# VH-VL binders against q2ft37, part 15

Target 1, 241 residues: q2ft37
Amino acid sequence: MGHHLKRVVSPKSWGIPRKTDKFVTKTSPGPHNKNALPIVVWARDQMGIVRNMKEAKHVLREREIIVNGRPVRHPDMGIGIFDIVSIPKSGKHYRILRDKKGRHVTIPIDEDAASSRLVKITNKTIVKGGRIQLNLRDGSNVLTDKQYKSGDSIVLSLKEGQKNEIIDHFPFQPGNMAMIIGGKHSGVVGRIIEHIPVPGSLPNRVILKDESSGESFETIDEYVVMVGRESPAIDRWGIEE
Short names: E, the ipSAE of ESMFold2; O, the ipSAE of OpenDDE; V2, 0.75 times the mean of E and O plus 0.25 times the DockQ between their complexes.

## First folded at step 5 (VH-VL; framework fv_fezakinumab)

Design c4 (at its last look DockQ between E and O 0.01; V2 from the best seeds 0.00; counts 0 for: pae E 16.9 > 2, placed apart)
Fold by ESMFold2, look of step 5:
Structure c4 (fold): chain C 241 residues (1-241), chain A 121 residues (1-121), chain B 111 residues (1-111)
Amino acid sequence: as target 1 above (241 residues)
Amino acid sequence: QVQLVQSGAEVKKPGASVKVSCKASGYTFTDYYMHWVRQAPGQGLEWVGWINPKSGGTFYAQKFRGRVTMTRDTSISTAYMELSRLRSDDTAVYYCAREGEDYWSGYSDYWGRGTLVTVSS
Amino acid sequence: QAVLTQPPSVSGAPGQRVTISCTGSSSNIGAGYDVHWYQQLPGTAPKLLIYGNSNRPSGVPDRFSGSKSGTSASLAITGLQAEDEADYYCQSYDSSLSGYVFGGGTQLTVL
């Protein structure tokens, strides 16, 4: 009779990794540049599916973790809000969100919900032939023949054969629904009331109404991610209340 | 003058496939999305999907995913819609329609005259 | 059932005004998506009448007008003429279906 020494255990901590930890402060290649969570920290410290870096490298070599439709190969690859993480061997899918305290949380989602991702357009570049390159908040890019504006959100398909097709669009404008991803109001879902331009290099201000409390508040445009038009589509993105 | 000339009527048996063509003239074919819309006899309009002729990218209505394929040949300014595993309720006039210039409003400013597809045994 | 609801028929005498409603939901018109209108004469393809809620393309008379409020839109036709006898369809985008949707159509009869 033998004992099996290795078991998958539940994570001991669900806290958000801090920047000053040497394992999370390395320069990370990847699409995110703020509040990025290295995939190894997610797998080891949040999910508990690997015990150490050696197991993490093995799991990644075997293509066992898929982020936004692509296998992750580097343990320091960063993931962030709205990313889709899939574990094909177990058939499990997750969306990365933030709670009201600004911590990364992992929300289980079904396979249909995992077939698309929400992303904010940061800016755009005109390329040859009248095409537009949309530069996205996660650092990735997509080409489009239609005009979208900076600050809008788009929904990209992750389905095989339709990857990176734009399947939905949430314009940045008054009356539309947004989620706040930073600052005092992180995690709040609100309706845009007014966009207030600020001269110079300072961020523009945005006034929103918190739909749950009815209270108005302000933030900066960097923290605003569109999650709906006149009606919220946030149930597809799994925001915790 | 913008014109969309569609292929002729077709009669098919259940389970077969049909491919409808739409030849564009009077504008730069690759600069405008092409929509496909169908209308069963005596019924209303139903959106099938669109194709971006420049890239070849497509998007299909949920109802038709897995049965419809939209393609194009930019050398002859022609869009195609192929519908497979036909059934009797696919009997309809199939229109191609050019998307207008207003960004992401998705309206169709010019329409072909339609192609009748009849599915019967 | 159509995603956008239109009355099945409306009627009016020559010279009169008629309106055609288009009622949606929170996933389409209520989400802020634009409404477009098409006219379909018997035996012909649809023709664009109104786009972006209220814009008329070149060649459409100003007696055709559109508006949007809340979850509904409306097409108004003034100075009704015999050639206006047709089917009229509204169109919008629906986020829950991830696609464009049409109303069920309204048969306009000129008495």
Scores: ipSAE 0.000, ipTM 0.438, lowest interface PAE 16.9, mean pLDDT 82
Fold by OpenDDE, look of step 5:
Structure c4 (fold): chain C 241 residues (1-241), chain A 121 residues (1-121), chain B 111 residues (1-111)
Amino acid sequence: as target 1 above (241 residues)
Amino acid sequence: QVQLVQSGAEVKKPGASVKVSCKASGYTFTDYYMHWVRQAPGQGLEWVGWINPKSGGTFYAQKFRGRVTMTRDTSISTAYMELSRLRSDDTAVYYCAREGEDYWSGYSDYWGRGTLVTVSS
Amino acid sequence: QAVLTQPPSVSGAPGQRVTISCTGSSSNIGAGYDVHWYQQLPGTAPKLLIYGNSNRPSGVPDRFSGSKSGTSASLAITGLQAEDEADYYCQSYDSSLSGYVFGGGTQLTVL
């Protein structure tokens, strides 16, 4: 079955009981790769806002669930870290994170917070016409005429009429605020003190300082997401997808 | 039938905390969001916040952020609302209210009988 | 005071039709959020009367009806009865406050 996964081998990140049913919905190819949490699993098993697949399909057909400003149509659509999930009619909005154990965590957020999402730029591609395509960590991309760097974070609008517009930018540089989203220091928010390029195939090193505790932390580029400049724009974003 | 049984009346001093309980029965506790709404004597209704009993996720009205904590014990189908740093204007009847089956509308279909919390010096 | 504005009181004689208005704004009713109505009898907890603008829960007589238009909603009670004497509250969601909001309540007196 191409659409189902043995529940016992479902990703640990889903954080769902594995002994309830033999099979579980398999995430469709798309954002956040194969380990993405299917929206039906999120809605049913984590949030309890639907009771079964039939009900899930019903609410999806009615476009009741919005992910990153777009109605979800398929139950196997994957969601992951930093995604914004909304149930507009009820005024409920959520940001998807991961906890220290790597499990998907759903955080309720304000209406205003739900109007945008943070995403890390993984790399850039020049497309026909000379425009720049930003390839984002979640697997999506956006076109821009502005110059950004890999490792930077951008804030994308989710507002109607402004969807996917870059409304803010957090450069990856010393002096700006970042969050560690992977490794043993996941969840730490601090100011980047130093970026240490490492020759070869080894990851670059990043030193962050928690200004509240004064403690310094070392991590790698991959685990660093810019969350602000002088001050963080958000208080938490989660851990590595 | 759906029932929401709340804890008894409380009398507290200013600065103290109060924790009100709401035991649910007659339905699957984790399948419905639980709201808390208060009503000062002779006044209208005021939304405090909601909790998702399944996930434990909470969302509070701006007015109460930093002072209110909503929790649940799924083993006994009980929701809790704790309000700290109490002041006289916190005197009210506090209601737990189950969100309706239509999760998309944000209404409450069943209400507890309320718990009177009196804050006086 | 309240985000949703209701008349403080309305009255009617038995058998008459009364209407309770609920006036919101572009950030709540006008934003497309549903309006719900609750009845609160003296000394009791609120009871759901109308949900989703115009839907009646089981047990609610059809003489109660709800409607919504623009930035306002309305509760209509036909064939007014003595037992209808209560406080009525409209409720919705407000995006500017990021929270659910109630009207100030309307005291209905049956003459």
Scores: ipSAE 0.856, ipTM 0.927, lowest interface PAE 0.6, mean pLDDT 93
ESMFold2 (binder alone), look of step 5: mean pLDDT 94; pTM 0.955

## First folded at step 6 (VH-VL; framework fv_fezakinumab)

Design d01
Fold by ESMFold2-Fast, scan of step 6:
Structure d01 (fold): chain C 241 residues (1-241), chain A 121 residues (1-121), chain B 111 residues (1-111)
Amino acid sequence: as target 1 above (241 residues)
Amino acid sequence: QVQLVQSGAEVKKPGASVKVSCKASGYTFTDYYMHWVRQAPGQGLEWVGWINPKSGGTFYAQKFRGRVTMTRDTSISTAYMELSRLRSDDTAVYYCAREDEDFWSGYSDYWGRGTLVTVSS
Amino acid sequence: QAVLTQPPSVSGAPGQRVTISCTGSSSNIGAGYDVHWYQQLPGTAPKLLIYGNSNRPSGVPDRFSGSKSGTSASLAITGLQAEDEADYYCQSYDSSLSGYVFGGGTQLTVL
């Protein structure tokens, strides 16, 4: 409309209807910082469990919201895909996923499903002491003595005494199950058919088959997260309509 | 002030489905989780599941998964519980109950009067 | 079979004290989950009586009190009155079942 002022834009991935930018808050640096949903936005706008920032701060102060096994201290801390959000006092547990429109959706899950989280390995580095540091898609890191490949997914325990222990591994390879987390096919679960390496700086391509529809489709490897082998582990992890 | 008004009694044959309604008034419907609890004649209380009326998210007790569906209509502040493939041991009074979020402990502060569902052939 | 164990019945005369036990395990009360109590008058829906182990909602007399120790909880009723004749249920959360659990209920008879 000819205004020089730029409005703050709610990312589509936040999963909230946007008519104005009055409630849009900046997400603090941390895991999922690019596509993160601030915890206060999740609690107020998506879940309806707090009415305002004052209530959100009170809930966090009482250690009532736990993300990936840790109490959340700041209302602008971000949550993102595959994060586990728990409200232990009321016995409620949730996994954050994405719908076909690329919006964050909150799926209620049971205690067992909430005891671990899935995360994609984006890179690895050798650190002091000669151990391998896995750089994870959510921006976090884990140390390991075992060999893993970039593009693979790992399942990390959230149980007391076992936090960040790798308890399962889904290799990025044909035959295994993946969820698409970006682009036109966001939210689709399919079986990897083929990897197509692309020379130069362009992203590599992946062909998948949606076994429910029989349709094959192509996406970029950045949008592919492995979620299983013969069957998707996310069936156990509470993906439901 | 808070009221939960449930639908009337139902008689069903084994294998049928039943859908019970719970109309809320006197508070903001989307600010409180709604639980469903049943009670067989002469027996104790059994938790079925909950729905978050804001998000539409649901969670069910393991015993009822695959047979129960909880929904809501925010335009009329009404929650629904549908139970399918009914058996004679599903005969019970089904209650809706509002979860008090003040202390985040999962207890229910207000209950509907209950809907008797009788399953017999 | 109820997950939390309550005595099936208790009785007392007007003015007396009665207690109703609620026994759990390491996956519920023993794991630190709060215990709540409901009163159910004959032919009516349950009503919240005690929440968070020991708190009373507005309108519940001081005659009703709750306590919790280890894997068990207790509801105490002092100055027993005829109107207290009802079924009483404890409730908690069970982490192994991922669900809310109730006691089997205790019928209080006021003689």
Scores: ipSAE 0.553, ipTM 0.823, lowest interface PAE 2.6, mean pLDDT 86

Design d02
Fold by ESMFold2-Fast, scan of step 6:
Structure d02 (fold): chain C 241 residues (1-241), chain A 121 residues (1-121), chain B 111 residues (1-111)
Amino acid sequence: as target 1 above (241 residues)
Amino acid sequence: QVQLVQSGAEVKKPGASVKVSCKASGYTFTDYYMHWVRQAPGQGLEWVGWINPKSGGTFYAQKFRGRVTMTRDTSISTAYMELSRLRSDDTAVYYCARESEDFWSGYSDYWGRGTLVTVSS
Amino acid sequence: QAVLTQPPSVSGAPGQRVTISCTGSSSNIGAGYDVHWYQQLPGTAPKLLIYGNSNRPSGVPDRFSGSKSGTSASLAITGLQAEDEADYYCQSYDSSLSGYVFGGGTQLTVL
């Protein structure tokens, strides 16, 4: 009794009820600010690969956890949906997805799947030199000479010598496959049926068909991430019914 | 002390499924990955896959994808490997093996004694 | 065939030195992945003998040693003893297979 710790209510997106304040870490203001899972919470509570904050800091100092091809240096660094997390020395690679309850789930993947990452384009700007800068949903940026649209997804290589090269592209358009990352239908993969622009300050609407159930549903642009054309490019979703 | 206790020998016909259990004791079950490795009579070791008992996440060798399923029950510290559509060349001793807490290496520090699965018509 | 190549058998007299090779490729040992060694006595499960190329678990005699160079690794046994008669397996990770791989095994006979 006397050694019981106060339980902390964790966001559903973390996928883990907090049981101690000692290992609870605020997510740094990096990528995935709203729904980010701190790397140390992932490593200890979801994966069991470190036991405490001291061990986690040691591991990060030795550059033994790689996120999207870069060693993680800070224990509060956030990871989020579609991030690739690797532990190369043990040959383990993971994609972060979200289940129907809005919780982060960790999907083991192979080397080929871990050599690239999927990311949604949120905006684009022209920078010095006339090149196009794509602003990505995770807060990162990529320069390109090709034309892409906001709302589309691109696949970026994580391979040495090709890092951040755009190797595939999934347009936001009817007929293509999308994963829902927010709202009631979070975690659902469906085919875009129709995009409905809404006048004024309300978000635009998207109608999708869930191929597994045959049911159509509606969501908003912000929650839609393109994951394929005729079929999903991501082979494992980690979705709970 | 760490112990991995496996279920007893099984004889199956081709096309059947087999489910082997591995009960862990002497450590925190959810802190270590569990591997499954098989060995056909007179042959070498062959890796089948691993499960993370904490998350339930699994990863299988390409050869076994689509017919192996690994699960665990954390309430009884037991890991399971189910192999379906058995062929005579699946005859082997199946080992569970605990991956070391050194997550940089992927080696197994403790092994179960093995479960002989014989597939014959 | 095994992904990592070991000699099928080696032999030596008591007190001698034997070396067991483990030959890989650019997708496994040559990619920098560690090599581990297991000893399997007749009728028993494998036992960890060497991990991380050259480290010994508690209880393993110092006459067992491991090394790694390029695409290959070696297990050396000095002062060979009768109780060393066993099968020896190397293990690494293969990036092209996205999986753990074992050598074909080497049967050590103490003459």
Scores: ipSAE 0.618, ipTM 0.851, lowest interface PAE 2.1, mean pLDDT 85

Design d03
Fold by ESMFold2-Fast, scan of step 6:
Structure d03 (fold): chain C 241 residues (1-241), chain A 121 residues (1-121), chain B 111 residues (1-111)
Amino acid sequence: as target 1 above (241 residues)
Amino acid sequence: QVQLVQSGAEVKKPGASVKVSCKASGYTFTDYYMHWVRQAPGQGLEWVGWINPKSGGTFYAQKFRGRVTMTRDTSISTAYMELSRLRSDDTAVYYCAREAEDFWSGYSDYWGRGTLVTVSS
Amino acid sequence: QAVLTQPPSVSGAPGQRVTISCTGSSSNIGAGYDVHWYQQLPGTAPKLLIYGNSNRPSGVPDRFSGSKSGTSASLAITGLQAEDEADYYCQSYDSSLSGYVFGGGTQLTVL
């Protein structure tokens, strides 16, 4: 339908309160998940698999919807890019991506693809005991004894008995493949050509090539998520070219 | 009353493609997944794939990937299954079947009457 | 071959009990996936008979019952009647195939 629309409800800004029967569903758990989609909105409005909030609460209570290997308990729970959503009883699995307009897109995937998730490392800290804590883009954390860099992507197992084991790693470096998750090139998959660190407060720049179109473009490192190495396999993440 | 009305029988040559339709009525078309299942003469049932009519999302059995395409038209509550590069062993009755809204199991509660597709030279 | 194993035929006299087995593996029934049953009368589309292992849709007589244990499921028909003569199919989901699977079907003959 054109450009991305924000949800804005602001009765106080009009001075005299106006009431409506409409209620905007807020994404939990708060401000750091502002780009996430509530599970009830996903299930009702995108997927059509529940008709109303009462039905959504029922399926959640029965532990029928699993996000990244954990049952969803709250209809406002947010889902975001690269999250794995499963309905195990019916054998359905999905990966959440974004289209070129910044909207959430739901991609059906098989069991193998649903057994792991891709996540970007945003920071790392050394914790008591000398281990490394990786801070991930979705706000979660993972402990490891190995060295990883901020900007890299890791693949975490979702299998029982192996949850959060790091099973693959895609370094943020020239030659490797990335998906753009923000700005005007959102949804584009390209190969990193050059990373240009910028001294000071200006954002670092990344030049990528969309090998399907042959075009090169520039973005900032915040918008880059690594999805592969030089070869292969963006198909592993449900990203179709 | 839920009804799934399928298109008529087709006869095709090997290498051709066939597109079967399934028109739904008596319920909200976009609230239920639609499955396609086939049955060769005198043989058992074989699952082909499903489509979510709301999102347009599709998922196919491994055997049919690259040869089957499922689509829908929400304005006329109709689902389609197109099978390409037909072989003689694709001769079968093709059923559309509505998946129940019950999140417990992924079963089909209403079935179309079937479309016979015959592939012969 | 079919992923779920059913006997190709079973037979019984009116009033008797017959049981139709559906044998799977660790990737389907053994993984905890539900089993559903369909009845197909000659020349007709399949009709839902049992869903979620043991539940009956409205209009299905209580003579039909389903059960599941380990890697197998069973459909029991008591008080067998002539109109029960049909093909019966079990269905589940298989995680190794990432898809829905059917049994090979069982032809029930009422003698």
Scores: ipSAE 0.676, ipTM 0.875, lowest interface PAE 1.6, mean pLDDT 85

Design d04
Fold by ESMFold2-Fast, scan of step 6:
Structure d04 (fold): chain C 241 residues (1-241), chain A 121 residues (1-121), chain B 111 residues (1-111)
Amino acid sequence: as target 1 above (241 residues)
Amino acid sequence: QVQLVQSGAEVKKPGASVKVSCKASGYTFTDYYMHWVRQAPGQGLEWVGWINPKSGGTFYAQKFRGRVTMTRDTSISTAYMELSRLRSDDTAVYYCARETEDFWSGYSDYWGRGTLVTVSS
Amino acid sequence: QAVLTQPPSVSGAPGQRVTISCTGSSSNIGAGYDVHWYQQLPGTAPKLLIYGNSNRPSGVPDRFSGSKSGTSASLAITGLQAEDEADYYCQSYDSSLSGYVFGGGTQLTVL
């Protein structure tokens, strides 16, 4: 007899060994769809805090894992770059980032750092009543009365009573700090030196300099996420290795 | 039978570093967070930080950031705590303690016997 | 200085009831974080006595009980025995410090 189902192949961005996976889950439709890491894979394989799917489902039923201020209900729900994962009962908070090889990495963070999240604006639309709807890179949306540009990053509060309030803004422009989140240079953090518009169907180019090494990197608009301004500390938003 | 076996007592001079070990047995080392807690002579308990032996991820109490480093070696089921730039007020018994199996309330169910670190000139 | 406040000492005669308080604030016990209790016999490592406010591990007698209300928690010991002579510590999590916190400890003397 043959197998009814083919093995699910895990994306390289998940940061888990494909050959050693005992099972791999399909990521649920939602934020970070294409490059998302399922919460059960994160909890079992990266963190070691659940042993199997049955234990993971129990944890989710108890509302013990919170992603971006929302209890996770499905073990295959995806998490991705800049998401905040909290385990409130034990006071543990994490930010999901990527290393220089494009793999998801989990960084323990303070309560303060866990009270907000960074997200890139990908588009904007005018909705009923004349307000602006910002479409965010993770597929979520926020309404605002203020003008923002596509390509900019905003910091959203996750605090009760202030949820989804825009509390900071990092414009996409030369001089500001950015992280590359796709392509060959994924995981690089540096300062934008130049933005080069390209006419037609080819993507616009961005040149970014890693100040620690002095190296310059060329990428495309789609792969750039702003993580700061002129010279702020970026260790809470970016990674070194 | 869960056991946490810690390294022996250390005497250090101010400005030196100390590295304390905690060897775990009787359970799957990578399934439980490990905490470090210290106790100065005649004083109370003070939390230093934790390590997730599975990921290697660490989190430290504000007071110790920049001076403490926690690591582990999964091949020998051993956790380490290194404290640098020692001061006389770092004199304490340092305990490793396993966080409970469910990771949901932050308490420790098994403790090592402690390692006395004495810092004196 | 400890973040959680405990009386430094408490005493009782065999068979009596003693209560040890653990007073916190809005950033720890008052924020809803659980309180756990540890017993430390002279010359030994701490041992888990109560977890999750009121639960006992296997082997802990029902003479020991925990409770929590508002910003405070209490450990009650009934039918006091000589072997209960020890230091007792409460533990919780503090959101303003982003860390686990202990009480200053209470030395129980059995007269």
Scores: ipSAE 0.639, ipTM 0.861, lowest interface PAE 1.9, mean pLDDT 86

Design d05
Fold by ESMFold2-Fast, scan of step 6:
Structure d05 (fold): chain C 241 residues (1-241), chain A 121 residues (1-121), chain B 111 residues (1-111)
Amino acid sequence: as target 1 above (241 residues)
Amino acid sequence: QVQLVQSGAEVKKPGASVKVSCKASGYTFTDYYMHWVRQAPGQGLEWVGWINPKSGGTFYAQKFRGRVTMTRDTSISTAYMELSRLRSDDTAVYYCAREYEDFWSGYSDYWGRGTLVTVSS
Amino acid sequence: QAVLTQPPSVSGAPGQRVTISCTGSSSNIGAGYDVHWYQQLPGTAPKLLIYGNSNRPSGVPDRFSGSKSGTSASLAITGLQAEDEADYYCQSYDSSLSGYVFGGGTQLTVL
């Protein structure tokens, strides 16, 4: 009969937000442009390890925060899914993931897990000299002499002397493990059952089995990130917890 | 001033679980990591793990993974450590300790008085 | 037992100088991680004595000092007093274990 939904009357207020500069809520251009979280917002709001912009700038100046093996210089630098954030002086390492509600979550990880990062291949280009340039989901690129396919995930070393070396590969194919990073099933880890190509401009479909519930579901290629083969690399990545 | 007040002594049988509490006061609970450290009678200190009270994120020493769970309740500024499947060699004083904010060097500036957990048949 | 090695005991008379060593390896002190020291009086919780290799918290007398060289650290106590009788523990971080590590502890006896 077309009745109105009642508006919530009570204010949501429990105290006031701590004083911040407005620019701390914005994301700088860079990797993960669309869904990136500014490092100062992460450190202040999600981690509680800095109280304000002045403290954040001091921590960055001291080179205390490292993202994907490089010191962060700007407080509004973006971090996103699968990024490795380290505070090496205190031996703390984290991976950025998403929960089932699509929110950024920070997973503590060990030294081994922090020595590499997982990234999805979105495209590839042959460059001068016959080498293959892999275009990665976070906007970065890597050169290789080996064959990889768009949709696959690779693991890149962050170790000094091996930086950007491809040390593992999870093909996008039935039988392998994937994490869903968008849509209704965001945060779910499942096994690829079937890939269904769709002609034209509509996205291709993927059927996965959720290992925790035993139920199957359908999503689109864009939301699928491979995280393992026959056995998941989940424990090394800290996706569980 | 900073105070960390821990729950009282516990006596448990092997195979049981124990949950120790640590109530913080005198500072902003969510601004500092909380560590748990144990000490068996007449022995040295052994690190168990830490919790970030802001995020709820936890990290445990390899020895305790699968048996320890750390949680917190920010509404009452209290941290908890639960240890399951207790063995006689888990008999120890369990301390909570606040990590000092000198850009997170991992040291603790304030310690609770400790909770004695005795595991015996 | 403990990842960092300390002598089990050390002794001195009032007014003397004693040193307590803390020996690590390439995965902890040798990797550049800071060393911190705690004092534990009998029947009490540990108290922070030295942090960041050589810094003293407010209230710690200057007769306590710390140093670090290579894979080892040392705590020096000058002008030894009866109230210094306690257990002393060093602490660092170990990258191979991905965790914080303590020395086995040193019992200081003052006569």
Scores: ipSAE 0.619, ipTM 0.855, lowest interface PAE 2.2, mean pLDDT 85

